# VHH binders against F-box associated domain-containing protein sdz-33 (sdz-33), part 26

Target 1, 300 residues: F-box associated domain-containing protein sdz-33 (sdz-33), of Caenorhabditis elegans (q9u232)
Amino acid sequence: MATVPFPILCLPDFVLQKSLKLMGVVEHLCLSILSKNIKQLIATLKGYPKCFSFKFVPFTSLTVVGERFKHFSFRFDIDESSQNANLRSYTDEGTYITLTVPGFTVKHWIEHVAYVLCRNNSIKLVLWEPNIDEVYEIVKDMRTVEVVIVSSEIQSCHLLKLFPSLRYLGVYKAPISAQILTYNLLHLEVKTKVTLNDILISNCSNFSISGNDVSDKELNFFMRSWIKGSNPRLTKFYIRNSLRVRDPYLETVLFQNIDYIETHKKIYWRTFEISRPDGTKADVMWDPLYNSYFNMTVQH
Key: E = the ipSAE of ESMFold2; O = the ipSAE of ESMFold2 at other seeds; V2 = 0.75 times the mean of E and O plus 0.25 times the DockQ between their complexes.

## First folded at step 15 (VHH; framework vhh_7ubx_2)

Design w2 (from u1 with K97R M106F; at its last look DockQ between E and O 0.63; V2 from the best seeds 0.00; counts 0 for: pae O 3.8 > 2)
Fold by ESMFold2 at other seeds, look of step 15:
Order: structure tokens, then C-alpha cells, then sequence
Structure w2 (fold): chain B 300 residues (1-300), chain A 119 residues (1-119)
């Protein structure tokens, strides 16, 4: 045999860097625990994913979101007594591998993945019935920008104090609170009961509501209030997967005492325009086919 | 110069245990990444576990956590502790220097030790 292939870990740094650039996220993570030199080289590479997703449920996982919304999910095997954790990775070849670093906890893994793969330290959290103080201790050195929380109760003031960079919040189970509604969020998603008053006091830019029973009469009141200047930060308001089945010919209730222009009528959906006196306009979409009960987008 | 010599194989009953050893010489063992590989009759080689110089490990799911890689840098020896052995674990087991990842091949490997699980 004339040539034995040289192991990647023994190559000069410039050749090693070229080889690493041909590899994916999973390979980088795997190699980063085997060599301190490779860990450092990977940390300098360009084009890495910008975000984590940390899921705190009966099992714990990381998700790394890359360019073009490609997702890489890793799962923890956690020893609850010691809090030591192994990380399981799914390879492109269809096998699972288990990564073990002596003494690593979930916090150590989050710090390691952030160091190796993600430059901006931004994190998304998906929390299922969490102890929020325990979560904070794990992620406090990260910039938390998105939280989805599935819990029967939320300590709203405490949550907002712990995560001052928060711009995206999903509330999937707990009653929605005034502290959350009035907080200056880029996006608020709610899958619990939302009243007309909750909508009127909201201060988010994009408000998404699912599985709610807001009537056309209540939406009419909201739109008339918006025309008079309510919700000045609102750019998008959506109700999806409505609990009500809308009669396709009931638009007269929705627009009662509102000057509107029907801007588009197609076989499956219709678009209307309403205006404030200052000239600010909003598009309202009525889509009886897709169960999109109410969609309002402010034109800017 | 580089030499890797495996030992500890043999015939064992299903459910039994073995500890394989790999004696290394001719290189700085304590700074090297080491791998256990197996090759069953009529099959291609399959890596099972990798250990870094610092003790971090990577293992495949194919052994269901029954095999543990370890090293003793003072003795220049790599180990594979095998438990709950099954007939499908019958293979030639050898140690190698390097990592199997991303199309890389080991630069050195030993002749191997036979493990036979029979009943």
C-alpha cells in the first residue's frame, strides 16, 4: 500500500481548516469534543447558525437553527441526581451517536454549543411547566430573545425581568396577563382565552391568536377602536384556527358602521381596506376556505 | 515504529462480558485520539467508540451502550469493556489511531483480537 489516509486531527492547521469547511454542523459538534485545537478552529468559522432552541420538557433537547431555517436537533440523556448530561446526535447517515464529555451538565453543553457553533449568543426557549429560576441559571449568560411557554401558570413580572431582551413570546396554556399584553413585544402568540379588552390593551407589534372565540361583533368594536387610534404599535393581528365557523355571507356584521373598500375578491378569499382619519390604512382578509377567521395588516 | 496489539478476545457465552486491551507503542499515546473498530464476517468495518486524549468519548448506537471505551495513559493502553454480549457481536475487534469521521481513515490499526459469542 503506497498511502495511508492521514487522520484529520493530525493535519496542519491550514489543511485542517479546509477540511472542516467541507463538513456540516453535526460533524463540527462531534469533532469539537475530541480535540481542543479543532474546537478552537471551528469557533472561528463563518456561516454558522445564529440561534439555539432549548426545550425544557420530560426530556431536554437543543435545536440549532442554521441558514435557510435548517434545523439540527440534539437530545440530552440527563442523570437527574448528578445533572451530568450526554448529548445524542443524529447523523446524515441515519445513525445516532452519543457524545460524552466528563463532568458536562446541560449548562456546559449549551455553553459549548454556543462557543463552537453560534456567534451571537441568542437563544430561544421552549418551556413546558418550567421552574423558571432553574431555566434562568442554565441560560443567564445567553441573550434570550424568544420564549414559548406551555404552563398552567406564569409569573409574568418575574419572567419579563429575567429576560430583558425578549421580543417574541408564546403563551400556550396559562391565562394571559396584563403585564405580558402591555409589554413592548415584536411578536405575541397566544393559545389561551383572549378577550376584547385583552386585544385593546395590547402593545405588541404582531399579535397572533389561535383557538379563540372572538365574535364578529367584538372584532367590529376592535376595528372601530383602531380607526379611532387604539393599538398604535400594532402592525399585524391574526386569529387562526377559530373555534367559530364563519358564515361566508356575514361580512356586514364585521364591518357595520365602518367605511371600507373591498380591494380583492377571489373564489376562496376576500380582502378589504379600512382607514384611520390620518390616512393610515389596514388590510383585512376574510378567508372562509382556510379557517383564517380574521387577519389585519397595517399598511406602512 | 507505530504498533497496536490487541488482546482479551475469545469465546464467550451470550450475556457474558469481556475486556479488550490494546497496547500502544511508537507514538505519544497520551496525546492521541483512539478508536475501537469491529468487523464481522462478510461485513465492512464498523467503528464502535472513540476516545480523545482528554477522555471525551463518542460511541455509536449500534451497541446500545453495552460497550465502554477507556484508556490508561500511564500504561499506553486502550480498553473496551463489553457487557451483555450477543451473537451479533461476534467479530474481529481492533484498535486504531485517529477518528473515523467524515471520510477520514485511521493511519494505523492493529491486527485485531477475535470475539466469538456462541451458544
Amino acid sequence: as target 1 above (300 residues)
Amino acid sequence: QVQLVESGGGLVQPGGSLRLSCAASGFTFSSSVMTWVRQAPGKGPEWIAVISSGGSTMRTDSTKGRFTISRDNAKNTLYLQMTSLKPEDTALYYCARGVPWSGDYFDYRGPGTQVTVSS
Scores: ipSAE 0.263, ipTM 0.743, lowest interface PAE 3.8, mean pLDDT 79
Fold by ESMFold2, look of step 15:
Structure w2 (fold): chain B 300 residues (1-300), chain A 119 residues (1-119)
Amino acid sequence: as target 1 above (300 residues)
Amino acid sequence: QVQLVESGGGLVQPGGSLRLSCAASGFTFSSSVMTWVRQAPGKGPEWIAVISSGGSTMRTDSTKGRFTISRDNAKNTLYLQMTSLKPEDTALYYCARGVPWSGDYFDYRGPGTQVTVSS
């Protein structure tokens, strides 16, 4: 694009739009607080930049999530007495800046960012010992699709009622509840203790478990149960275990009483296929050297 | 005829405070975006803070929050309140109309006022 010799804020709207299309997310946010005309132009150009959603860590940070998982993070600087909030971030030139709009609270910033930068109102929450009702009041006009919660306790019914669009849930500290396990989630990630029974009653499509030591015998029982029809919505099941010394009997224990086909064998990972009687197949992958993970993916 | 005239600079001891002023004439100040810029010896220009007509601001973290931009539209005057001054703040400070960016986004600037912070 041609060089623009005039101050950008004084350009005709058509020329301004050409210049704005060459700028990134951080520049758009910066300019949007300086001019109502530019704010409106950027909102019209929502395809430039491409922002899919953003992550909100209440009273701490706001991250804009763009194309190819690019992240642009802003920290809140909050005046406790007035509850006015500033945003702090780096520009593309490496300058650390603070953005201030008179009277803006955290809620005003969420609304502003959504208005000028986002193509849809999807939001992801990362919550640390939250006041859930307080968070809800800030984000209730957004479509909350993901929550990661690090809390000693979770009021499962209340959480699920407040966020009916929830598809992704991470539970990192509280004991997992049957209400969450049986909820129709696209993704459930658990970093707290789960039992074999918890796995078997789960109703999510993707189940990711870490920070646990699920035994090979328990995984064998799970696979045999899956072959018999358990977990009918499950498409991906992933467990990350501790590193172990290689067990020469591992394959025998893991696949005991299971008909399987080894489909790939490499030095550091192996892939197997198991089947339900109706012909539904799943790929099972592990690390034979350290047995550090188990991954099962149902084939299409 | 656009004119910007800075004042309030001078010699100050470390830890001291100064308030810089920029008197504006020849344009509608109340509708303009204004910027403070500094240039230290041996360095290129460094923008400090920007203020919109509505009072929204951007500031660099290079000053660690010690500098506050403000404006008085009734007096057509831009201000920079500087506190906890350090020797590294020694520079020529000037006001400009417009925003800082990678291109030439300033159409007018003043001659500047010298700030010297020394023992």
Scores: ipSAE 0.335, ipTM 0.781, lowest interface PAE 3.3, mean pLDDT 81
ESMFold2 (binder alone), look of step 15: mean pLDDT 83; pTM 0.830

Design w3 (from u1 with S102L; at its last look DockQ between E and O 0.67; V2 from the best seeds 0.00; counts 0 for: pae E 2.3 > 2)
Fold by ESMFold2, look of step 17:
Structure w3 (fold): chain B 300 residues (1-300), chain A 119 residues (1-119)
Amino acid sequence: as target 1 above (300 residues)
Amino acid sequence: QVQLVESGGGLVQPGGSLRLSCAASGFTFSSSVMTWVRQAPGKGPEWIAVISSGGSTMRTDSTKGRFTISRDNAKNTLYLQMTSLKPEDTALYYCAKGVPWLGDYMDYRGPGTQVTVSS
């Protein structure tokens, strides 16, 4: 005689999983603090795209980056006496909410958000004026891969020692040191003053500069130096200048003593190809009317 | 059966305070998520605050932080401390078992207690 097993009754977890797949990131975080069962379901939910990184502005906010590069920001509300922190967010339903977990500090929130919402522990730091040693104690168990220094007062050698996995660095107002310039970064973004020599000694792969007005003569010197072998790891170089009308006297200065092929000529952008003696080529694009940008991309 | 009974409502002047209570029975209160909801006449229900069994909470900005949800698991009682009350807080306040976003939590609610804020 065959035995017919009892049908498995509908369980709340199965219904919850289907409902959770229809919800957004903010709703998942909200529900994750209300029930350990729901927290575990969300953290292990298969077939649902998890966020792949997050950005921490110490003692201010935590932003989760998800599918389609959507950003979900949570602001900290910190109690002065206990150091407990609440999170505040704006839901997709248009409601501003406050989340409270007894005893949670900023560090507890980072660990919780990473566990529930993210596939990895990679973190971006945006540093205004915090004590870097305090920040390190909060994020030391995370993989810090990007730092943006908005204000001054952080020593470059200390920063590089604290975050050995660093690949992306932005420096907005602090003076930039030779140690940072020569460090093998994937990407260096600078909004503070740099000299032509600083550019030439740099060892990053992608270099982005703004807040500096770099002349055609300086760009010419850089390109001639690159042709001779400078910046051998550079793959992308971008400068954003102030909007200005080009001086007609200087219209040929940019490519003086450079062999090039012009590939596009439009009123608001022109494209050129330059090459090294070994055959390595770069695509150069710039703004012929206002000199508002210069792009160089190395081919391979 | 789930049974929820609210109390503590009444008439208060603007700027006043009230503490609402919700007595719970018929389920394991200490392991349940609980919600306060309000409904003004002719309006749809509006959830105000949610509290987990462990004391984690979430609240809406509609009350501007003036309302605090709490619970006493030993007494099977849910509380809503209301301060700085305004006329627009006038509504029927009731407690509910469950979270606002999961299913029809309104099927597990009490009859409510009236809060009137005037003159």
Scores: ipSAE 0.476, ipTM 0.836, lowest interface PAE 2.3, mean pLDDT 81
Fold by ESMFold2 at other seeds, look of step 15:
Structure w3 (fold): chain B 300 residues (1-300), chain A 119 residues (1-119)
Amino acid sequence: as target 1 above (300 residues)
Amino acid sequence: QVQLVESGGGLVQPGGSLRLSCAASGFTFSSSVMTWVRQAPGKGPEWIAVISSGGSTMRTDSTKGRFTISRDNAKNTLYLQMTSLKPEDTALYYCAKGVPWLGDYMDYRGPGTQVTVSS
């Protein structure tokens, strides 16, 4: 008569906890759907860093961010008729797997992953062309702090009403609206066409623009407007233009009719200080060789 | 004592289907996690599908969704439904009690049932 070892699920909790601390995030998720006791143990595991945020691409993927900003991606496999969803991922051992829980929808997965793997309910949404009301129903119990509108045109007042905690907004391929520009955001990132007027009406604190070619004369007008009091909430303003060859008179055109102090001059970058009449100062930095970027930081 | 007995293997043509069964005794089957494992000639063991007591599953995509694990707790029986079989699926298939990656699940297995896919 041979001795049969005890089943693995009968191990003392502290021994099982030691084993779990040696496993990765994906393995934790896998084990969490196989046993309610293991799910609870992983969710409360001491001395193991929880993932601190995650990104949701509706009906496509979920990515969690862990220690040292490591990313762990899970792809949805959705039955269109029932809306039941499976998750797919690679384990740390290199096996590509599919996870199925009877009756789980995308919403169930969001809640399960947040409970087991994450220390808070903050979420970033990346919107390609979803029904925004359907997305809201999935994430309404999460704290949506960042949204990126990639290629869909979503009615701006509706979006902003649905997500009152929104602080970061990106608009990449869709036209930008005046409602978004004037909204009191911490950060607005734009990779679509914007005009000088769009910049002047903006009310965000940090404004990042790429994929545009804002001229020296337009930047000059912006700075003169800022000196006169425009964009009062602006703290950081960054533009990345297309690469181009330096014009010999660039700094003269850029700073025409502007009182400035050059604060730093090196071959590859220069900084200037401009001021409002009330004494508020801003640092302007640009590339003197290619004029491929413009960076302005308000000192207070 | 844990006892697991596989059945339902045999010779089948490519593209065919087969349903493997695993009869369980000597433990509380309805509360146990169960796994199907296969071992092809000259290769190490490969777990292919896991099922919880509540019906949640994890499967490797090495079988490309062609294999479905299921269980009947009233009959204390584990199943593997295999479809679209290929010669690469030729292996000894056995069931195991327990989860992959945790300690000793391979110690609680049956003798296996041979599946041979050949024309």
Scores: ipSAE 0.576, ipTM 0.876, lowest interface PAE 1.5, mean pLDDT 82
ESMFold2, look of step 15: ipSAE 0.391; ipTM 0.815
ESMFold2 (binder alone), look of step 15: mean pLDDT 83; pTM 0.830
ESMFold2 (binder alone), look of step 17: mean pLDDT 83; pTM 0.832
ESMFold2 at other seeds, look of step 17: ipSAE 0.524; ipTM 0.863

Design w4 (from r5 with S99F; at its last look DockQ between E and O 0.02; V2 from the best seeds 0.00; counts 0 for: pae O 16.4 > 2, placed apart)
Fold by ESMFold2 at other seeds, look of step 15:
Structure w4 (fold): chain B 300 residues (1-300), chain A 119 residues (1-119)
Amino acid sequence: as target 1 above (300 residues)
Amino acid sequence: QVQLVESGGGLVQPGGSLRLSCAASGFTFSSSVMTWVRQAPGKGPEWIAVISSGGSTMRTDSTKGRFTISRDNAKNTLYLQMTSLKPEDTALYYCAKGFPWSGDYMDYRGPGTQVTVSS
């Protein structure tokens, strides 16, 4: 006797809800393109955690971020002739599944995924030499909170105007501008040349720098400036330098004219405490073996 | 559907040159960002160079400018020109579709081609 799969599209709503709660992201997207009733049911499913945001890498991929889904990624497969876009996803069985809706473009997929899977329409962008206006047209109905931009140049005023909710910005390759440095960001990550002056004028809370060789004398001046009140919004400062030979007198150079307490000493890292006159303290962590990073965290 | 097949690897002497190729199919190559990645024995993957659909490139500082990424959209082929090769460049080299910092590029990669630099 042959078995016939029960069509899920014919189930009563409460049975559908229970069944849907047992399914993953790919199954939800598959069903949502087959039935407007199921699409609406998934979007309003009570007691089912949805993603908090998603990451859009223009014309390449879309990743949903949520507790139940964690980090599920989709790849765009764009038909050059029609500009229709398909989503591809990796199943648990190790195969790719392709989702196709006639006439869907990248923008249609962004809107559909946000409606079905996300309770928070926050978006993170990863941009390579972007046409920023074209990207904005796709994501303008989303709250853009994070941008990583890899470009030989950027129009800083335009970028910041288009994304007023921006909290996290990564700048790779392009020279960093004063407009970006002084913007009140939660987090600024830079993989391009920065000067000591750039660091001192920065207004972000968390500043991460890599791909630079900031000298110990420059770090000393920065810390002395911080003790005197510079960078008043800074809570975390992180530098990853190139690997270099350990300097046995590094502590003398780094902390020259600074009152400090060494709070932890191990082969792979050392920790120090410095203070402002008002009692505000910061922990400084440094890698003495390879001198490859410097980390300063302001205590609360 | 995405298929990437690398070629051009082999044994080469220190100081030598080698050109790797990556034949692409199953996607619109001309509109895709492409990346070269290497993985030395017992180490994690290290991206080397990225090229946009329009030909803009970025490369890691670890190769000291010795490696150049390029593409031929008419042939659906990605290239890596390597010069002044050193024993530390010995690795499995593979191409990937997408940006290296997005984390998703590992899902769309080829099997790789072995480059061995030894005297």
Scores: ipSAE 0.000, ipTM 0.230, lowest interface PAE 16.4, mean pLDDT 78
Fold by ESMFold2, look of step 15:
Structure w4 (fold): chain B 300 residues (1-300), chain A 119 residues (1-119)
Amino acid sequence: as target 1 above (300 residues)
Amino acid sequence: QVQLVESGGGLVQPGGSLRLSCAASGFTFSSSVMTWVRQAPGKGPEWIAVISSGGSTMRTDSTKGRFTISRDNAKNTLYLQMTSLKPEDTALYYCAKGFPWSGDYMDYRGPGTQVTVSS
């Protein structure tokens, strides 16, 4: 009788496919390193949803988000001398599993996980302190669409040159540059200090600011500037302020010298419409009591 | 027929080391996925480590990186290198052809070799 290697006889078959559909992301990743046939089967499995998003924290972890936004985090265990990397994951039974593939580096794991678990080569980076050039060498064959700069100072011109597909940028603790502010981003999220001038020169479509307290006078100036044509690409502008009890005598400052229509009035939020001379309108939603948020949405 | 025979077990002091071997015959070892399993007294079997034909491995955290699975395809032999042994590692250790979650997992296994860790 002819001896047949295990992978040929077992794949694809009815029993294996049925078993795979009962398994989760961690089990799929575990099995995908055991044979090329199993890897291919998992990557092409029909009637089984793949992950929604893929997040890389350089030299630390990978996270995939699957069905119903379940998060699956895999941590790297890296040999500094060889740059070979193992992955560690946590099972539902309360046990970590360590995966080893001979010769795999962090880059090999990125490619493998993207192939077997994800729908595309798009990647989100969360940067603490790594050298950006080293990160680029790992992810250069991926489409980097989102970067969050948590605590490291990165040269803004350099970042934008390395990642031309960038659509979302978050800047949390590092100073923000005029290069970043004027760049044509879909989304800019800022938790570091920004000035009114920084807001006015911005060229992003969706601008989100938190960790800065913006006064009614500053918001008034911003809206008057927008009416005169500032921020021409802006679609949504959102500010989350600290909870601060508003001075009642300043309540009317926000719309001083602005033509507006109040469209809704409640104790905890009010809605307004403002217009540019060319007829472009924006909806403003605002917290009159605690100044906890300001939301402006342009009607394009 | 498929045959698997474990050896290398015995009595060892805590902190000691052992190297288990599994001699394989009756099938193409070099193309097979192989697993080490242990069974402690009064417990069900627990897989410890799996090795593919290409040398990729997965292991459970229960051994805290103290155990290393390897294979020698020229000798048709599977190995488990155990270090820093603890009393909780006392069990009957088996090798098996196949991997966890397959339909034929444990259909082809050896009789096992006893490892006892005590002072």
Scores: ipSAE 0.476, ipTM 0.845, lowest interface PAE 2.3, mean pLDDT 81
ESMFold2 (binder alone), look of step 15: mean pLDDT 83; pTM 0.835

Design w5 (from u1 with V50T M58F; at its last look DockQ between E and O 0.04; V2 from the best seeds 0.00; counts 0 for: pae O 20.1 > 2, placed apart)
Fold by ESMFold2 at other seeds, look of step 15:
Structure w5 (fold): chain B 300 residues (1-300), chain A 119 residues (1-119)
Amino acid sequence: as target 1 above (300 residues)
Amino acid sequence: QVQLVESGGGLVQPGGSLRLSCAASGFTFSSSVMTWVRQAPGKGPEWIATISSGGSTFRTDSTKGRFTISRDNAKNTLYLQMTSLKPEDTALYYCAKGVPWSGDYMDYRGPGTQVTVSS
């Protein structure tokens, strides 16, 4: 049921708009199903992000997680059997609202939420144990720009055929394939195991790795390979390692046979510059004390 | 791209105070939600506090109100004021970009600063 008095629908547009600005996301979603005029007014309000991630947990349910959304996150679940939408705020304990629109399917709810909260109709998908073909049928008319695979196996060839406009791919707990590694992505994020060879064959522009422990010897080999021309599309490379105290003598291993210029030195982080023979340069930042990260950015 | 560097940790006696700082770069700090997390030896990460871009703060009950998060958008710096420190507060403290109920907030974190409370 709606948490705002029903007579708000009788207000002039300018008063209605000011009243809507005083309300939160839950109230906006509740009111947005009441009329096309209200839906349109809410969609024009400032302060909303341009798009939201859509999580499928389980496949037949849609969970919308709003991050950076006026300080709060919320869950919006759609019950496939009843077609009702359940709205729960993760920030506000006990808030639970069921929304019913006759004739709405899961696809209608996704389109409605995207219109009200995300004006460019672009979506990010977060997949927890998905049937990817069923997810595709729901979102095939939307512009999918990012997919994150949390804990499901998906054949890489199939995924890339379903989402040819994909620019961002995250692989968290599922195995990663060479086809994904060599695909021409703008951004690849992995939290699953990768090897030095996987890093060297990658063809993405931005590569982010966490949940792996890449040694100083492996990073040295990677940098020497990059100096010789490996990873030609790479512009940003970031590794987050497990926290551990670095052996102070291993700094020599990291720089072995590399011509570099140290550009900044502090106890907790250092930067240096490396160069290819053609003059292309990269900035490297790393943690000399705990080995918790390694960050490389190619200069323009 | 995102860079977070913590400082201000150290050895302190029980009952003492410390002020941790986190210098941020590589993103628009003033529009970002920021979080403090700690990790004690043998434990998983523990959320401490979060501050919104608008300055609203949220903190864990486990510290019993002894820790206060704040930010200075002009300096791109996040703070954690810790008071009445106890031996159980001994941990590596690090800042992160994001909210605590997202699985991804730990992906954008600094190396941390060690806080040790012992007599």
Scores: ipSAE 0.000, ipTM 0.149, lowest interface PAE 20.1, mean pLDDT 72
Fold by ESMFold2, look of step 15:
Structure w5 (fold): chain B 300 residues (1-300), chain A 119 residues (1-119)
Amino acid sequence: as target 1 above (300 residues)
Amino acid sequence: QVQLVESGGGLVQPGGSLRLSCAASGFTFSSSVMTWVRQAPGKGPEWIATISSGGSTFRTDSTKGRFTISRDNAKNTLYLQMTSLKPEDTALYYCAKGVPWSGDYMDYRGPGTQVTVSS
């Protein structure tokens, strides 16, 4: 009546690796905290797609973004006195799974998840109102590539010093400095007030603006400036305005003194092409009835 | 395109009840995860509750079960039923599209509705 369990971990390395390739992210994390050998095996598993990045909301959550943009989110349960942290995730049945390692802090989890699941040490931050120096100490060994500042309390200029790999910056409530505007960000998203001059001095590749009602005259000036060579790194410019009904002769102000070709690809928005003298072209698209969106994409 | 408009806030005495509503447009509400967030004076935003497209609900421990999130997909409306209100519940309450385990839901939130709990 003695039970002799099958020792699954005694399987040949090739068979174990094949079994691991059939498992998902949550299973890999669960196994990786049980054995240092399994942790290493999962981290070096050949031919298995790694997640490209993960997003950290300080002291709140961690989200891993996978090959086909699957999101696997974990919430931190932190003991304030010890700084020990557990990760929780929902099962398909709606129950939390708790991942526990004695003595693990938020920083330990960041390092563990990056090692096991991700191709590189790239991290994205969403900053509500945390102490930024405390956050920096947690993530300083990671490559911070994206920051979104939700609160009004974080000075955006400080971020460039702390995070030299920064490519994406979102600023929702804090003022934006000229140093930020002229930095060569891949993407700048703004929901705080900006002026036409702020737009013209910007050096980002993708500029997204909401919460600012940019007039047709201002858009005209921007486009004429772009045609003459302004914003040389700009590839995409996107504005979300408040809804309003346009007057007759809608495009007279917007395209005044601009040579363009109108394209009617769809009934519910208008598309245009404008050109620089050197032959560089941009597609312009906006809502013809309500002026709610303006999108300019440079053709390269 | 996403538009969210909160309503139903107001002045309430301690111990009272209030139901907040959030009218949604510009996206497929019935297939979206929806969230309530609040912001008290001088504090950052605080997650309150989330409801999945299938109706599963998740809530913060800090409200100790006094708040219930719900949705009406036929009306494209999100609700927050608040009971046993306390002065510390005084805040501007926002609805948002998205998941609280990442910060991207803050891109799609309304202007908020004020809840004030005082004698």
Scores: ipSAE 0.000, ipTM 0.192, lowest interface PAE 15.9, mean pLDDT 76
ESMFold2 (binder alone), look of step 15: mean pLDDT 82; pTM 0.829

